# Miniprotein binders against q9zu90, part 9

Target 1, 292 residues: q9zu90
Amino acid sequence: MKTELEEEEEEEWRSVHEVLLIVLPYLHSLFELLSMIRVSRSLRDAIRDETALWTKLVIEPPLSSRLTDDILSEFSSKSAGKLKTLILRQCLMVTNKGLRRVVDANPLITKIIVPGCSGLTPEGIMECVESLSKNNHKLETLHINGVNGFTKQHLSALYTYLSSEGTIDLEVCPKCDEVRMIPSCSRESCNQKQRKCRGCWLCIPRCAECAVCLVGSDTESQEAACGNDDVLCLECWLVLPKCRFCNKPYCTNHSSRRHEIAITDAASRPSFECEACYYRAGTNPYEVDYQI

## First folded at step 3 (miniprotein)

Design p5
Fold by ESMFold2-Fast, scan of step 3:
Structure p5 (fold): chain B 292 residues (1-292), chain A 100 residues (1-100)
Amino acid sequence: as target 1 above (292 residues)
Amino acid sequence: TDQERINDYMQKAFELIESGNFDQAVTMFEQAIDISKDHNDKTMVAQIYLMLAFLFSLMGNHQEAIDWYTKALNVATELGDQEMIQDVRDLLELIKSEHE
């Protein structure tokens, strides 16, 4: 005789077993499955969770570099048409044909989230979304930032294929009239629906850390070490760790670019050197200032 | 062909797993291993060893799973396949930390 908890544990193991039976025979190799299991806790949990695997497929870095059209097709086929959410982050090898196979096999898809998948084109995305709309259901969420070349005509056509409440992460920038990702702003004085501070990263200066707009007499911008002329609001700049040589901080998303300097218990010094200072070699501002 | 025979045994093994007949599935995998060894296909042998390790792990036979992972690691080492060596080591560490 088993307790309710013991019975729940047995049901969990059956679910894991069913998920493995579904994926194992249809992968290109066991190495891909092994890589997925060990890459991240979220991917390991998704493989163990039958619902997450059959209704939601998520591929994120570093696994994204290994995902081919054939591997994607095998996972998609095993969902038996039940996939509702497809999330592929920075999957550079996925092509229009690969995405189309997933869409054709899974007519119940309501969310396509493919940020940074630069192997895809506007035409490929259009074909996939149109195909889904023909099955008497419509896509609810389409995130395609990082797929280059969308025009206003593409965007207008996409909205005819999406549900009435459907959202796309690209829109027409009201400043430059190009199709761009427009970041949200958390300032209470700004209302994106009223087009206050609405604009892409090229038209409106924004904090690289918190995305608040840096326009108007009340705002100050500070240089970030991140490159691309990225700037930070004063509040974010003050709290972020700074480069020993140029005193510029990385935003949290670029903190991995730090060249760590040995920790000391002596005088308070920054713990890292930014990429630009590291590779500049002999052009050190500290040496110039103190050698003369 | 021998490849067709391997595929046939593998398919039968998966069907037996789906029906809960794990002991018979192991027998089918062993037939596929024997054919792969006769072909000197060490890559296939290693992959089948990993499938057996997964099967025993799911059945709760953790020591047998460790034994099959260890056999897979030995073949991967003979092949010089650094990616497979690392994958198998990661899986052995995971199963040992949770069950051993």
Scores: ipSAE 0.006, ipTM 0.193, lowest interface PAE 9.5, mean pLDDT 72

Design p6
Fold by ESMFold2-Fast, scan of step 3:
Structure p6 (fold): chain B 292 residues (1-292), chain A 100 residues (1-100)
Amino acid sequence: as target 1 above (292 residues)
Amino acid sequence: TDQERILDYMFKALELIDSGNFDQAVTMFEQAIDISKDHNDKTMVADIYNALASLFSDMGNHQEAIDWYTKALNVATELGDQEMIQFVRDLLELIKSQHE
């Protein structure tokens, strides 16, 4: 009998297999493919299956930094034109031409989710969405936060190409009048239809971890190790692991930036050093100050 | 998570292989093995052993490749994973047929 926690852990572990399976065409040798992944019965069966299971393509960090237009095209070819969902998170090297190639090869796409793909432009996105619309297929979901330069005119045009129920993750910010992502706030006081916390990340101070607004009191905010003046609410700050040397935590999205430290004699807990403290200390693991 | 750390080390190893920095790639795989052992994930340990074997084979170090595949086979046998046992045996036969 499995507990609910054990079932959740197995599901999370299975999701890692799905990400690795999508990345497998990056490897040039079948033997390297099978040796670089968890060899499970279901995964081996999926690799051996010649029928296209490729209706969804997901690339996330840390793999996103490696994704080029050519690799993306290779992944896309496995779907044989049946791709319905494309998710590329923080894929900085992907260009308009790379995205267009995928869209042209996969006319059944209903979801394009490309957050933080700063190599893309509004014109490139417009051309892709327009191309899909011409094939009598309406895009249902378009997430393009982190793609710079969208105007109100772009948003108006995009909605003409989407389905009537279609969603875009960019809105006109009521505070700065720029096209931005406006996060939802889970704070109870904001759920009473107040307009005070309606605004983008630049106009409204928010917790980097949970996105609750920090309106009216800067004493409730704590500095994060993430940099860029990122702040956390006190509740998130208290529960997040902290740098051994400066006591600042990373938010979950920046947790990969931690430098793990060897466990000391008495301590069994893992510990880490933030990037700022790591580079301040230099490369010598012993006393670096005043060494001759 | 430990899963994300393992993937990060494996990604770094692949990038080092692409740049020809094979010794550093071996170090990245060794870090991934340590985390996998601490997580008690014998399946992942066997997969990383196979990755190291493949790397040594690419480097022309055929005896080291055989040694790492043999370690992977031992873990697969402990797990009772008949499919993994057969897969690793097939790889060992291929290497031995090509390189004595």
Scores: ipSAE 0.007, ipTM 0.160, lowest interface PAE 9.7, mean pLDDT 72

Design p7
Fold by ESMFold2-Fast, scan of step 3:
Structure p7 (fold): chain B 292 residues (1-292), chain A 100 residues (1-100)
Amino acid sequence: as target 1 above (292 residues)
Amino acid sequence: TDQERINDYMYKAWELIDSGNFDQAVTMFEQAIDISKDHNDKTMVAQIYNSLAALFSQMGNHQEAIDWYTKALNVATELGDQEMIQYVRDLLEFIKSQHE
């Protein structure tokens, strides 16, 4: 049972949370966000839920593009040295020095998840992981896909600094011998001992939705509306909503590219038009490919 | 030595961004790209392209940002870095939604 006061506090918190979801993408700096935390308990609690301050710090788009080393340092200071999980997604402004500053201030870190942080280098990651190992608080999870340039030598050295059950999201591809992310494949028809589908996205064709391998004569691939020659396995293709005009589906990740078609009445099913069909009816004459 | 030079240019670029000297930061990234290309380090090239795109986005040059993210996406696709492909696509969608 909830009291009248508890109900009022919950309504206020939900209202503050909704406002944060609207205004957060439009804030000019994370310093303004930190300033807002200071003025309201409800606001502080709502931001804590979104950013997981204290033992967990999570920065995701749209905040990622605004995160500088100094702002990151301010956020991590809220943890008072007790930060255990650091998640930075697409934080392009964060440098090796900025990450090292956080790691040095938070020796209890067990998870570093920094995908798409292009300001980081293998050398910076190595220094951070080595620094953590000195405090006998071994790192358990290291996700560094998108911080490219890792070699097999880096990977072997990283495993010496991790806990015995530690995981890294990069592996040596058995097909091309490069350090890559190798997607997990849940296809039962794959031989567990041989795993013919062991390989990166360049070496093995895979479903854009579920990442199952599309190798062998028994596998069927269907075109996705996503572009870039993305393909789907038959199972995913069958269940995903399809463009009314070309019958190709978007994978879940690209579903925001749908151009929704107006509903004729309440009983009719909503449908969509893919970008290719939309632009075919429009004035755009081509798609530009910036090959390197 | 060349990797150290790339890192030095990257660090200088980020210091310049923090101080608001965006034009000089662009120059530092361009130097890092040149060295990375000379070493055929496509991985580093993609990372620097993303950093440069983020800088142009911060400067308000949304079309330049889209161009650099598109170049980064192409390199990430060549590398088969599925997570970077995903994140760059998400960033492109975000920028386009804000400016279209």
Scores: ipSAE 0.000, ipTM 0.115, lowest interface PAE 15.8, mean pLDDT 69

Design p8
Fold by ESMFold2-Fast, scan of step 3:
Structure p8 (fold): chain B 292 residues (1-292), chain A 100 residues (1-100)
Amino acid sequence: as target 1 above (292 residues)
Amino acid sequence: TDQERINDYMLKAFELIDSGNFDQAVTMFEQAIDISKDHNDKTMVALIYNELADLFSLMGNHQEAIDWYTKALNVATELGDQEMIQLVRDLLEFIKSQHE
C-alpha cells in the first residue's frame, strides 16, 4: 500500500510532466531538463501545493527566460479563470500586453509577484491593478521589484487599488529616498516602525542565511563568515554545524559538501570535515583540556 | 557530486536574488560557472551566462546584461544549439528594444 507521501510524490511527477510537455520543444537536451527540475524550487513547490495548484502559476529561472506572452497565456489557461496567484520571476520577455491578457482572463487574482520582469512598465502594472480593482476584487500582494521607473506618486496610487491589508514590495528607502525593495528582517526587535535596518540592499548589509541586518549599531557591527564567499550573523554562525578541524560552518545550501567523520565521533557529537580540511588530511585540531 | 554543487550554487543564487542580495548572487553564479567549465559542460555554462545576464538586467546594468547574453550566445553557437541561439537572440533584441 502507498503512504500519503508516496501518493504526493507520484502526483508531483505527473504535474511536472504536464508542464514540461509545453516547454519540451524548446529544450535542447536532457541535461537542460534535469537542471530545470533540480534548480527550480518554485516549480517543484507549486506542483506540491495541493491547495492552490489550479489557482497558482509559478515561473522561475531557468524556465523564465523562455516565457513569451503566448506561452504565459497557454499556462494561465489551465486555471480556467480561477487563477489567484501569479508568480513570474525574471521573465524578461513578458510584456504589459501579456500580463494584461492574464489579468483580464483571471479576475480573481489576489497576488501578483513579478520580480525582475523588466519588460513590464509602471503604466502596465497600474492598468492591471486598476482593472482588478474595478471587478470588486482587490489585490492583496503586489511584488514588482525590478520593474523600473516607479515613482512615489505611482506607489501612492497603487495603495488606493489594493485591499486594506495589501502589501507592495516597493517602498521609499529612508536612507537614499529612492523607490526600492526593502528586505524583511527576522529580528524580533526589527518591526516595521522601529527598524534601524529599514533600508534597501545597497544601504544595509544582511545575513546570507537568515537575512537579519548586520548593523546593530552605527558605532559597531559584527559579521562572521561561514566560508570564503558567505557572510553570516553571529547567531547563524554559532548554531550551524562546524568542521571539527577549522571550526568553520557551511550554510544550508552547502551542507552536501561535508565529509562525514567516523561513527564513533557521530554517536555523541555529529561532526564533519570541511572540503578544505579533507584535502589537507589534517590541520590544528582545537585544543581544549578534557574535550574531544 | 559536482552536479549537486552546481545546483546548490544556483539555488543559493536564486534565494539571494529573492532577498535582494544581488552581489552575492553574482558570486554564486560565478562559482557555478567555474565548476561547469572544469567539467567542460558548455550547455550549463551558457545557461548560467544567461542567468547572469538576467540578473544584471534586474540590477539595471543593461550593458553588462547585453555582454553576458552575448557570451551565452557565443557558447550556444559553439554548441550548434539552434533553439538556444534563437532564445538568446530574442532576449538580446528584447532588452535592447526596452532599455536604452
Scores: ipSAE 0.000, ipTM 0.207, lowest interface PAE 13.6, mean pLDDT 69

Design p9
Fold by ESMFold2-Fast, scan of step 3:
Structure p9 (fold): chain B 292 residues (1-292), chain A 100 residues (1-100)
Amino acid sequence: as target 1 above (292 residues)
Amino acid sequence: TDQERIFDYMLKANELIDSGNFDQAVTMFEQAIDISKDHNDKTMVALIYNYLAELFSQMGNHQEAIDWYTKALNVATELGDQEMIQWVRLLLEEIKSQHE
């Protein structure tokens, strides 16, 4: 037989636990979650053992490169079928099966934003979107740039599954007639005149940082440290931090590739090495170039 | 039960927040508070006060959020719940540090 005191303690714990399930979706930062864990051993146990009610799941760099289908399934399970927005940026290891598992478990999804998830295919995306539309549920936002191989037929079919106000971030490129993402150009001259720069990244040379077109006699492109022949407009090149050894900057999207250099008496400011210079350990291009 | 009514109002409030109907969401939370007070459930009152503080913070009404967190802290203090006092105090300090 349980004592009255033991029954009261169990009822009190259950009420706190139920209340925590309501509060957990409002903990917006790791700091808030860690603060709750630090304050209460009982709250720490509740957080670890119970499913949070999440309506939005966001995975972005640097975490995205480590996200597997199993980890994604674990994170999405905390939504208890109530996930409405799924954002996966540059999650290279996520597969069609991994995404389908999330979609099947969360039929209320209205936004799928998976840019740069090159492990996904058009067929996988089509199956997920079709599955969501089967219950008269309409997807509102589909961002799939960086998923390779979409055809005009895929794009046409996707619009039948989306709501009437639904948006897809892929278009038919007017220059190559392929399904591509068409970046907007912020250059004032392009907005004032006919948009001569309307085209995908393969048809129009663009700044890796700001996406302005690099066409015409007034545009001087500078090499980025990013690789893939990426170039920057002069304005972006001037303001971005540069490698100490080769003087090439990374764009913001590739800044994680920087090998930070410890500050020394000889270095009056924080500095970094690009990947190419880092793996050239033992080679000094400045001694070769400036040796008199 | 009244506990079921409290949860029903809180679920309706969350639905209204998702649809952008913030004023109606506030009304739903106020109904949940009234029922909780009628049952002398101070733990639930403090928790719903934190919910309202978070909602006003999301609306950009930072002073109102501070006011609701302060009310939650006062109830937690009456309860003598040291864990809740510390948690609410950390949330209150965070919002004050972001918006003072």
Scores: ipSAE 0.000, ipTM 0.136, lowest interface PAE 13.1, mean pLDDT 72

Design q1
Fold by ESMFold2-Fast, scan of step 3:
Structure q1 (fold): chain B 292 residues (1-292), chain A 100 residues (1-100)
Amino acid sequence: as target 1 above (292 residues)
Amino acid sequence: TDQELINEYMQFANELIDSGNFDLAVEMFEWAIDISKDHNDKTMVAQIYNRLATLFSQMGNHQEAIDWYTKALNVATELGDQEMIQDVRDLLERIKSQHE
């Protein structure tokens, strides 16, 4: 007979397993999965073996730079052909062949979100989306901002392969007539004048934090540390934490790029070092007795 | 922290080895090496080199295993860690004597 303690351990494991089956499909990144693995060996085994957990595959920085076609194929194989959502953010090494392999193995995909995956081409994306449409399954979401070379003709063709409710994050800019990402503007005045405010970041700059348009004086736009020519409105710039050395803030989406530093002076303000300042210095310019 | 991230990748790599997913384990170790180098943690670099060498040995790729053990030995000698130097030398000599 099992002891009372052994029975309690089995009940605890069962309870944890049941909670994970509910929660895991809602995790947003592979990093979250890896963090959960640290907690328990039984959780690690459940995560590895349960195919339902792999209906959504999300790879984001810092893992993005390490993702090769072979690794991507290995991760997607966990879904046993049931993958529905594929999110690859800034995965520079992923190629057209790698993406096509995942698509061919997972005909149920409804969302492809590959922003900043510059190793992909319009031709590769077209082939993947066309392949999915041939399986009597229409793609619902296609985010391809950062894949270079899309033309107006590509966008027209893509819409024939997507569902009637399908969305693409690239549009023809009404100001410059180029294919670009056109961000939404949350400013009430812009909503009333939507046609006049519609434009890409190059034609109508927008705050990286709150997405208000920055039409008018150059003094309304402040540099962000984000490194992609991001600008911020003055109000957002004032409230966001700033780099100790260059005084530029990260927007919330890029806050993970902060290099935290210990403060030993009388200043009570939170401080960090942006990537540009950190790598330019090569060494922390301030010696501190402790790291926090 | 970078240390917590290294530990997560090392743990995941070990689980991948247990399940026979060697190629993915190699990638996780390589990522851990990159972070450890940036952190200037030569002790951790040497430990990961040894683990990666062991993995290549388990895969039957004995030449790659020798190459990675040699890299580990070089870092250990740079550190002046006599215990680590001896351990790596023993492993390297054993694999060479069994396969050469």
Scores: ipSAE 0.000, ipTM 0.164, lowest interface PAE 14.9, mean pLDDT 73

Design q2
Fold by ESMFold2-Fast, scan of step 3:
Structure q2 (fold): chain B 292 residues (1-292), chain A 100 residues (1-100)
Amino acid sequence: as target 1 above (292 residues)
Amino acid sequence: TDQEEINDYMQLANFLIDSGNFDYAVTMFELAIEISKDHNDKTMVAQIYNRLATLFSQMGNHQEAIDWYTKALNVATELGDQEMIQDVRDLLERIKSQHE
């Protein structure tokens, strides 16, 4: 019987589907494919021909923090100009030059999704989108939240380069008048009123886990261990595991920051220590009687 | 270009080493070796052999590390590169003395 990895490898190079995926958080498929190139020259040629059909490239944490422009160029070259969707999540080392190189090599791109890629600038994004528009293949999706410095003028210009049905994940915040990502709210009362919680993360307090707004007298908010004064709604706070010392939980995106405390007993949940409590002992280690 | 392709595999290998994906890093170095051999770049082959040997040593595969260092030494000897010969000999003596 085939393992999951063997099935993924077969699906990638033998796929009859219109979309071939390279997903770095699921490393095994991509690098097993590359390993096969080494084994046989005839197989190498067959795989290189097949990889020319690559239409989607996805790079996500934890690998995103190490992705350089040169590595990105290598991966995108496998699409032989046929790349349609580029997703780079939190790729802090990718520069305007790196992104431009991919765009110039892949004129068929219809989706650019680069959230948290803080190495990119508005000017770099503008150049890439403008370049694509010259190839008569207009961009359909542009997600650029976490790229700093976009102005209302940038946003207006970007919409001229997108398809008529094109979407950008940045909007003008109705509260602060800055170009920001505006999360949707699932709170029932907001769906009925819809004007009260429309705003960015800086203008409207929101749950770090579910993005529900925390405005009004009917909301209870609790501090998260995540830092930056992040808060959680009561429902998310009740479900999430909490620090043994301060009783604050991490949201799911920051759960890797937990310092596990070894417990051998059959407790319903392993205890952990948040980063703040862990480092506080090192910076201000005052002892109180029999405690520590 | 082939030089760009070699550099890409080398950078990808470093990325994988930092991420703890050592087996995939080995594969990246082996791909770089194949291209270097196809272009008869013996200097690059020796350098990659040396890096691959160091990776196997880091992984705890000491005998395989010795084998790759020996291959690097043979190529360095063919090239007459006295600096590389001495460096590889020093690494071989270190690994043999630590893991005998």
Scores: ipSAE 0.000, ipTM 0.121, lowest interface PAE 12.6, mean pLDDT 72

